# VH-VL binders against DENN domain-containing protein C297.05: the designs that were tried, part 3

Target 1, 138 residues: DENN domain-containing protein C297.05, of Schizosaccharomyces pombe (q9y7q7r449to586)
Amino acid sequence: VNEIPGWNDVDLYPLFRALSIPNILVLFEAALMEAKVIFLSENLGMLGYASQALLHLLYPLTWQGLYIPVLPRRLISCFEAPCSYIIGTLSYFFHMDDVPLDNIPLVVCDLDKNSVSTFGKIVRLSRSLRSKLQAHLK

## First folded at step 8 (VH-VL)

Design n7i (from n7e with heavy chain T31D, light chain Y92H)
Fold by OpenDDE, look of step 8:
Structure n7i (fold): chain C 138 residues (1-138), chain A 121 residues (1-121), chain B 107 residues (1-107)
Amino acid sequence: as target 1 above (138 residues)
Amino acid sequence: QVQLQESGPGLVKPSQTLSLTCSFSGFSLSDSGVGVGWIRQPSGKGLEWLAHIYWDDDKRYNPSLESRLTISKDTSKNQVSLKITSVTAADTAVYFCARRSYYGSYSFDYWGQGTLVTVSS
Amino acid sequence: DIQMTQSTSSLSASVGDRVTITCRASQDISNYLSWYQQKPGKAVKLLIYYASSLQSGVPSRFSGSGSGTDYTLTISSLQQEDFATYFCQQYHRTPYTFGQGTKLEIK
């Protein structure tokens, strides 16, 4: 996996180790359109790495939504936020029924299973651009 | 392949407790994101969602019936059970169990064939 | 609770026909709608999820459309094995609710 030039201070390895390139692209596209993104893992550290990596992939764009790398179970009401967010939480305690579904697309990523589930329509990059990004990320 | 099969008493007397069992294969309730729910269908009527149990033993109930419902699982046996207390004729229905998962359609993607339960004296 | 209404309880059609079944929600369910097929003595089958996504293994003659409160299941060319009862279901919020069903019968 190639590192993004100029980002030697950010460890992207955990994310790229956990997820396939196509799944990372879906997350990237979701973030670009300011969707809701939920990261799941049994490892709290992975949640931090994954969300941070996604933010850096957006460079030079900055995330304007809610950002909670690790959400405690007691604060599940945060999923009710009527705005874009990137939220990580332990998979053990996450229940989809606790997440209100609305017109904002939702992407749920299980970092331990290399799985991305999309709820809503994600605006996709063009094939050519996707291909270029994929090549660059490899 | 995923399969589910319901089993029940067939006949239950009013005021008694109805016990149902869902036996499944092709998946495990040890996997996060997976759950099993119960749905029933009175004769000639629509479907009614009853309860759902998650891999982590978290449970959700239809509020209209919550006080009478108890859902449980035995992961080692690949079974989910449902108990309905104080049954009446209104509980006569075909009872289905079905799988649901975060990973996929997030709908009931696999169902059992159902088991008929009649409440009668 | 969200009420799901299938105004047509029964529909007669012939093999080869284009068939449309409608479902209406009492409120906006944001496309979180599934369609199921039910035949006597057989397991209920998921056909469509998220209003228009075809479930794996389901023939392409089945399609779903709609948004907001109004949704439609379409069978482009009815086959003999398609005579069954069809239900819509919202999973926008609990409790999950189903339509009353539309029985598709042979003309």
Scores: ipSAE 0.445, ipTM 0.844, lowest interface PAE 1.5, mean pLDDT 93
Fold by ESMFold2, look of step 8:
Structure n7i (fold): chain C 138 residues (1-138), chain A 121 residues (1-121), chain B 107 residues (1-107)
Amino acid sequence: as target 1 above (138 residues)
Amino acid sequence: QVQLQESGPGLVKPSQTLSLTCSFSGFSLSDSGVGVGWIRQPSGKGLEWLAHIYWDDDKRYNPSLESRLTISKDTSKNQVSLKITSVTAADTAVYFCARRSYYGSYSFDYWGQGTLVTVSS
Amino acid sequence: DIQMTQSTSSLSASVGDRVTITCRASQDISNYLSWYQQKPGKAVKLLIYYASSLQSGVPSRFSGSGSGTDYTLTISSLQQEDFATYFCQQYHRTPYTFGQGTKLEIK
């Protein structure tokens, strides 16, 4: 799917540079099901770029949850929100012990390590559809 | 790959301080998302979580033992230490160290073989 | 504190059997449960995390299931190397707690 409105106006390159295509698909699947997504990086710019890129991959769907691409340390209690979110934070002060582990699925993505960890049931696209999307994105 | 090994005194007298060292390889506490913890098992009994420490020196203790426990790390030596003060016979156990990592299971995914510590006069 | 109970302390089985070990939490732990295998004199091995996710390098004959307070470890076709003690552990909230263990013995 390269015929997406606004493709030439949105820089998706930072996300595809940081993560493998299988990991990007996991993030996409998580966002489609309105999971909790946490981005980690030591680079503040990457947090913003990746969060924005994920939102644009959802087009024409609109993200309805909490969206805080760069969370300051004083607001770490935002991880306790009882709703879906996309939150980015610096890797250095992130601790999983501070994230409530409830029935809403959680995905933690470290942009500096190409790492995606899933907690809960993520509804996966069919194997056939995932294979087709991976082939088209390569 | 990832390996952990416990080192301890073997025998400790009651009321003394028990000191344990975990030496590890295949990962580093200089990277975010990694921690090392201590679990013990008295003979013929279940496992008991004691404490863990993260790369940024964040420490978590089992509340029932917190007043007696001190966990610390030496990142340059790839070591984590645990001290237990005022030991009694109830502290006789096999002591394990284990790694915690966000990148995977968020559980204790690699363990050492354990070291027996006996508290006896 | 969340108490973890494994109602069976010892279980006898033969090679090739399908074996089920159960674990119950005193409160809902939202699938934040691990299963471990322990053999005498050896390092403890993580088998299952998040109730049903298989740890890398663990044979596919191991599986986990359950939700809420009730969880199950299943070995679909028991092998000789599977005779060991199995522990469940919750990591929903501290202090992290373990079940008492279920020892799987040769019949």
Scores: ipSAE 0.033, ipTM 0.648, lowest interface PAE 7.5, mean pLDDT 85

Design n7k (from n7e with heavy chain T31D S105K, light chain S53E)
Fold by OpenDDE, look of step 9:
Structure n7k (fold): chain C 138 residues (1-138), chain A 121 residues (1-121), chain B 107 residues (1-107)
Amino acid sequence: as target 1 above (138 residues)
Amino acid sequence: QVQLQESGPGLVKPSQTLSLTCSFSGFSLSDSGVGVGWIRQPSGKGLEWLAHIYWDDDKRYNPSLESRLTISKDTSKNQVSLKITSVTAADTAVYFCARRSYYGKYSFDYWGQGTLVTVSS
Amino acid sequence: DIQMTQSTSSLSASVGDRVTITCRASQDISNYLSWYQQKPGKAVKLLIYYASELQSGVPSRFSGSGSGTDYTLTISSLQQEDFATYFCQQYYRTPYTFGQGTKLEIK
């Protein structure tokens, strides 16, 4: 992890403490294919940490979609955006009813429960790449 | 403590409009994350969700009844109202209002005791 | 709409018994599932939310489990006051829908 430039610029500990490596890999795969990613937590700080960590994991790639680390309730219509996005919101204010499903795959991650729900098909890395990445993340 | 109480006409004639009121205490619809919903239960049958209103005046309706439903709130009076137009015998039921708290992750954590409404000529 | 089906409409049991009530959704509801207790003349009581979270004030003998489409309410040791009707509810998407209920009666 420390071999990659900039790895020390972002605190990855909160994300890795909250999520298992397999779940992090799913999020990573989702982000790679420019899917929709929703982070849920009861802690606003966790939303910031999680989204920043995910962006950091994409290095040297840069996220080109919509990026809203903390979405307020009044802007829930942003979930209807017909584009890739990484959006975090308080689990208190989140309801799947507000999230339309389209042709863009969606991953919903509850940071407090270490759970990942996938809607649509996520392109997975090869077993060898997954194993290598997993080893690197540990 | 949180309390909800439904009030209604008891008896309504077919084709008329049913007006229900939910009066509550122990919380306010000015509080973020709070909502109030209506659920009904015909005698001997299951529960049916009707509508829900949030603190920010966001409203949700059961699509099967949306054209006949109007939900509103009066924050100053701690009341939520539901109107059902063009009622028929099928609308005979016990009507409940319930609070939806964000602490319960949008579960109905407190219910009223319900009010019976009979539609009959 | 999402259909909720409880395994049994009526169940007879004795005090002290372990009781299990199942609820199945017609599609994955991602743990947005609650369990309620209904008694005549009393307000409906929330028991479990988000599939397995115990509501404050609810006895620990009640527990919820499950994921995806299949969920279970368990009463580890039935008490006299637990004879009532129990129903599940999904709040994954509107319209919110309920199971038909399971009446727990004295054997």
Scores: ipSAE 0.200, ipTM 0.767, lowest interface PAE 3.0, mean pLDDT 91
Fold by ESMFold2, look of step 8:
Structure n7k (fold): chain C 138 residues (1-138), chain A 121 residues (1-121), chain B 107 residues (1-107)
Amino acid sequence: as target 1 above (138 residues)
Amino acid sequence: QVQLQESGPGLVKPSQTLSLTCSFSGFSLSDSGVGVGWIRQPSGKGLEWLAHIYWDDDKRYNPSLESRLTISKDTSKNQVSLKITSVTAADTAVYFCARRSYYGKYSFDYWGQGTLVTVSS
Amino acid sequence: DIQMTQSTSSLSASVGDRVTITCRASQDISNYLSWYQQKPGKAVKLLIYYASELQSGVPSRFSGSGSGTDYTLTISSLQQEDFATYFCQQYYRTPYTFGQGTKLEIK
């Protein structure tokens, strides 16, 4: 199941529960290049679980950017940060107008809808490597 | 059943303030993630978004008109109001109010029938 | 500002025809695109949101597709009640902007 160290079913399960494998790989590619990642959900627990699962997916790399898995409404301006981040918030607090147009590369993931939207240039893994990882994660 | 209805003066003189009211039912602006916006359409022309207001009183305005627009809500009355100052003939249009919500990915999912406002000397 | 262009201002068609209407954005709008139907003197109706999601109560003959900057509305078998003006609209960034409209007329 887990040929890659640090990838185990318990740590990664929240992402597989919410998202298709192709969408998980987009998140992985974005995180590898230290892009900005936004998680959305109506479920507070899901925001935390998915954010942590993304960190586990990066093993043995450690996340060096801003990490706020559950962002309260009063801090919505954190999406303006120029640095890389992984930030989650409740879906109904979030609107794309809260993110500056030049704050790319950016990925917005709606965990409740299995939706991953990318903005700007995300460096992708080779097609062969993506296919192997997709097969491995099944 | 979600319904919206616009109310306005019909006729307004140039340089005066146009006041519009949207009355709605079937939802509340106390519901998280819900907003109401205003869109207008001059005769035989395209639609122009003016402003919207969210349940938490967050407001957005079309930048080209922002200095002339004021949007407000009265949640207890299920009403949203729009004021447009210093009107000219260019403000003659049918004015619509419409709901935005999370479930439509913030599209305008329900509209009123519109109210015609004419700016005439 | 994001410009929305509907290159065709009017179409003539017959009941039963398949009709497509196109809409182009001046930049990537990430599927934050809706399609509306307007008949003279009537409230505007939402048909499609998020590029391809069918609004509740809209007949299944309507469908939306596209991504990035290019989007289409398809009516698979035109009915008499479908003769109207159709607008696309982006809601990715303010100001939210509309296409010029495509009027669908009976031949």
Scores: ipSAE 0.017, ipTM 0.637, lowest interface PAE 7.6, mean pLDDT 86

## First folded at step 9 (VH-VL; from n7i with heavy chain Y103W)

Design n7l
Fold by OpenDDE, look of step 11:
Structure n7l (fold): chain C 138 residues (1-138), chain A 121 residues (1-121), chain B 107 residues (1-107)
Amino acid sequence: as target 1 above (138 residues)
Amino acid sequence: QVQLQESGPGLVKPSQTLSLTCSFSGFSLSDSGVGVGWIRQPSGKGLEWLAHIYWDDDKRYNPSLESRLTISKDTSKNQVSLKITSVTAADTAVYFCARRSYWGSYSFDYWGQGTLVTVSS
Amino acid sequence: DIQMTQSTSSLSASVGDRVTITCRASQDISNYLSWYQQKPGKAVKLLIYYASSLQSGVPSRFSGSGSGTDYTLTISSLQQEDFATYFCQQYHRTPYTFGQGTKLEIK
């Protein structure tokens, strides 16, 4: 999984160390349906690793939405974007009340606590496919 | 088991400050994404959201009452407090505290039983 | 502010009945709607969140539906313990607002 053409520098280990496989699958499913994904961490580096790892997992699909691995506090208004996005930000800067909720599903992931919360309905993979993917990720 | 319980003075005179306390168990305000809010219900009327405090001490207020509200927390004691200044008869209500978290329903998933506060001379 | 309207303030029904309670928002709240049950002297209980998601521990006879501005709470077969007041609440944006409530009484 680590050997994707042009992605030799992507390290999946930090993400898989931080999150359980079920949570990673939720993020994967969210990304597949072009949902909104927010990564939270107290470590800026971890935000980078997580977002890159998620994009890597999408191969050969390419993310078409907004991509901001590390969103600074001054640009918090980016959460108001009415489009799919993958955004990372420091956990202590983030409050759900600052995120306008619309018809696009939102997945929020705290990388430090291995927690995932879904706002809206995420289209899930079939049980068979999910199990197969889970087996490959282990 | 998550539990919340409100406590208040029962009776407050007009123009005074109403102080309420919410004591909770089964969760901690040190946990990210967790918060506690206050909601009140005047007799025979609907519920009104007043304020909310997050784990990181970020505070949100109902704009219609913001100038009179102060919410605070004591994480070590598992308590959240609400102060309402310059109370009038319109502030007579049952006051509830309730938990809300990013991780879950993102609704008020657990409530206290409420405490009645009457504003009267 | 978003106004939440429960046009029916009270409803009479019998045990075993199918009951539907409606809630309307003044604007599209994108399914960010919760239903609560209130009984005197007891803590308010969350029943449904995100319009149709059943809160853990809540009996399956409760269900929620709707979209946009119109939402419904359904009790498929009313039980004796279900007689209470039911509130809807939007959490689409602050300030969060509630319906006026619908009191479900014994017929």
Scores: ipSAE 0.536, ipTM 0.872, lowest interface PAE 1.0, mean pLDDT 94
Fold by ESMFold2, look of step 11:
Structure n7l (fold): chain C 138 residues (1-138), chain A 121 residues (1-121), chain B 107 residues (1-107)
Amino acid sequence: as target 1 above (138 residues)
Amino acid sequence: QVQLQESGPGLVKPSQTLSLTCSFSGFSLSDSGVGVGWIRQPSGKGLEWLAHIYWDDDKRYNPSLESRLTISKDTSKNQVSLKITSVTAADTAVYFCARRSYWGSYSFDYWGQGTLVTVSS
Amino acid sequence: DIQMTQSTSSLSASVGDRVTITCRASQDISNYLSWYQQKPGKAVKLLIYYASSLQSGVPSRFSGSGSGTDYTLTISSLQQEDFATYFCQQYHRTPYTFGQGTKLEIK
């Protein structure tokens, strides 16, 4: 069968531990429309685990954009990329003014605070599909 | 409840330095993503953004005034200060401080009532 | 620098009217635009951000629309308390710039 039962529960756990279901839904919708996603945390491991969990949430769809789950300070100019991305970095050296606001929507997620901020328009899933996804995440 | 209050000298002579202080409550510059900015309004004119400073001491200045502006913060006192050097009559305005945060509108969502500063001989 | 123009400096309207205030940017600002309300002796109030998103605590009679370079603030049923000056502001690029303001006189 095309699905791997059980992997969804285990592979999604980092997101469930860090974020509310509404915030996970925003991240899912952003990733589906190939927006820009920035994860922030003071914990390096959390950046990697949450980034991977988001990719797994998309299965069987594959992420086609830039993917840098831990971005060093030296490479902060990567936020200027004119393409979709999933980038994680330490909260300590992240600053929103380093991120150009363009036509591609942007979601910034602080994994330590269960905080999500959206820049631009994220297309929401239908009410029916959102309800099914929320039930699945339980 | 978020509140900001400006204080300043009222009257300043040309060529002197104008010093302003913003005191605030209901939030802290210890919180990631939070900042305070300064905006001014000359009499009968529009608003002009001057500068802002964030919790991590990152600063941004209006390029047209940057050489004359210095913004700083004292997180423990919940204060942000602005200095403008070499003032002229063109610096006469009402000066406002306002909060800015990544975790909401990314706009100036709370403002003080403003303080009038007049530059005159 | 991005110039923001509010072509109408003042307008008069009666309580209950629908009022529209316009703002034009000198270049595309991708909806990174806010609307503010200013009353004498009062703190400035944020009404709308990202062109059409209503700030928390702002009455639903306020709405924003537009895209690209042309934006509008609409008050669907004017109230006595809405007498004020309204400013647009872009936050697409520094320096952040404001329109000149539109003063709304009630009655």
Scores: ipSAE 0.214, ipTM 0.736, lowest interface PAE 5.3, mean pLDDT 86

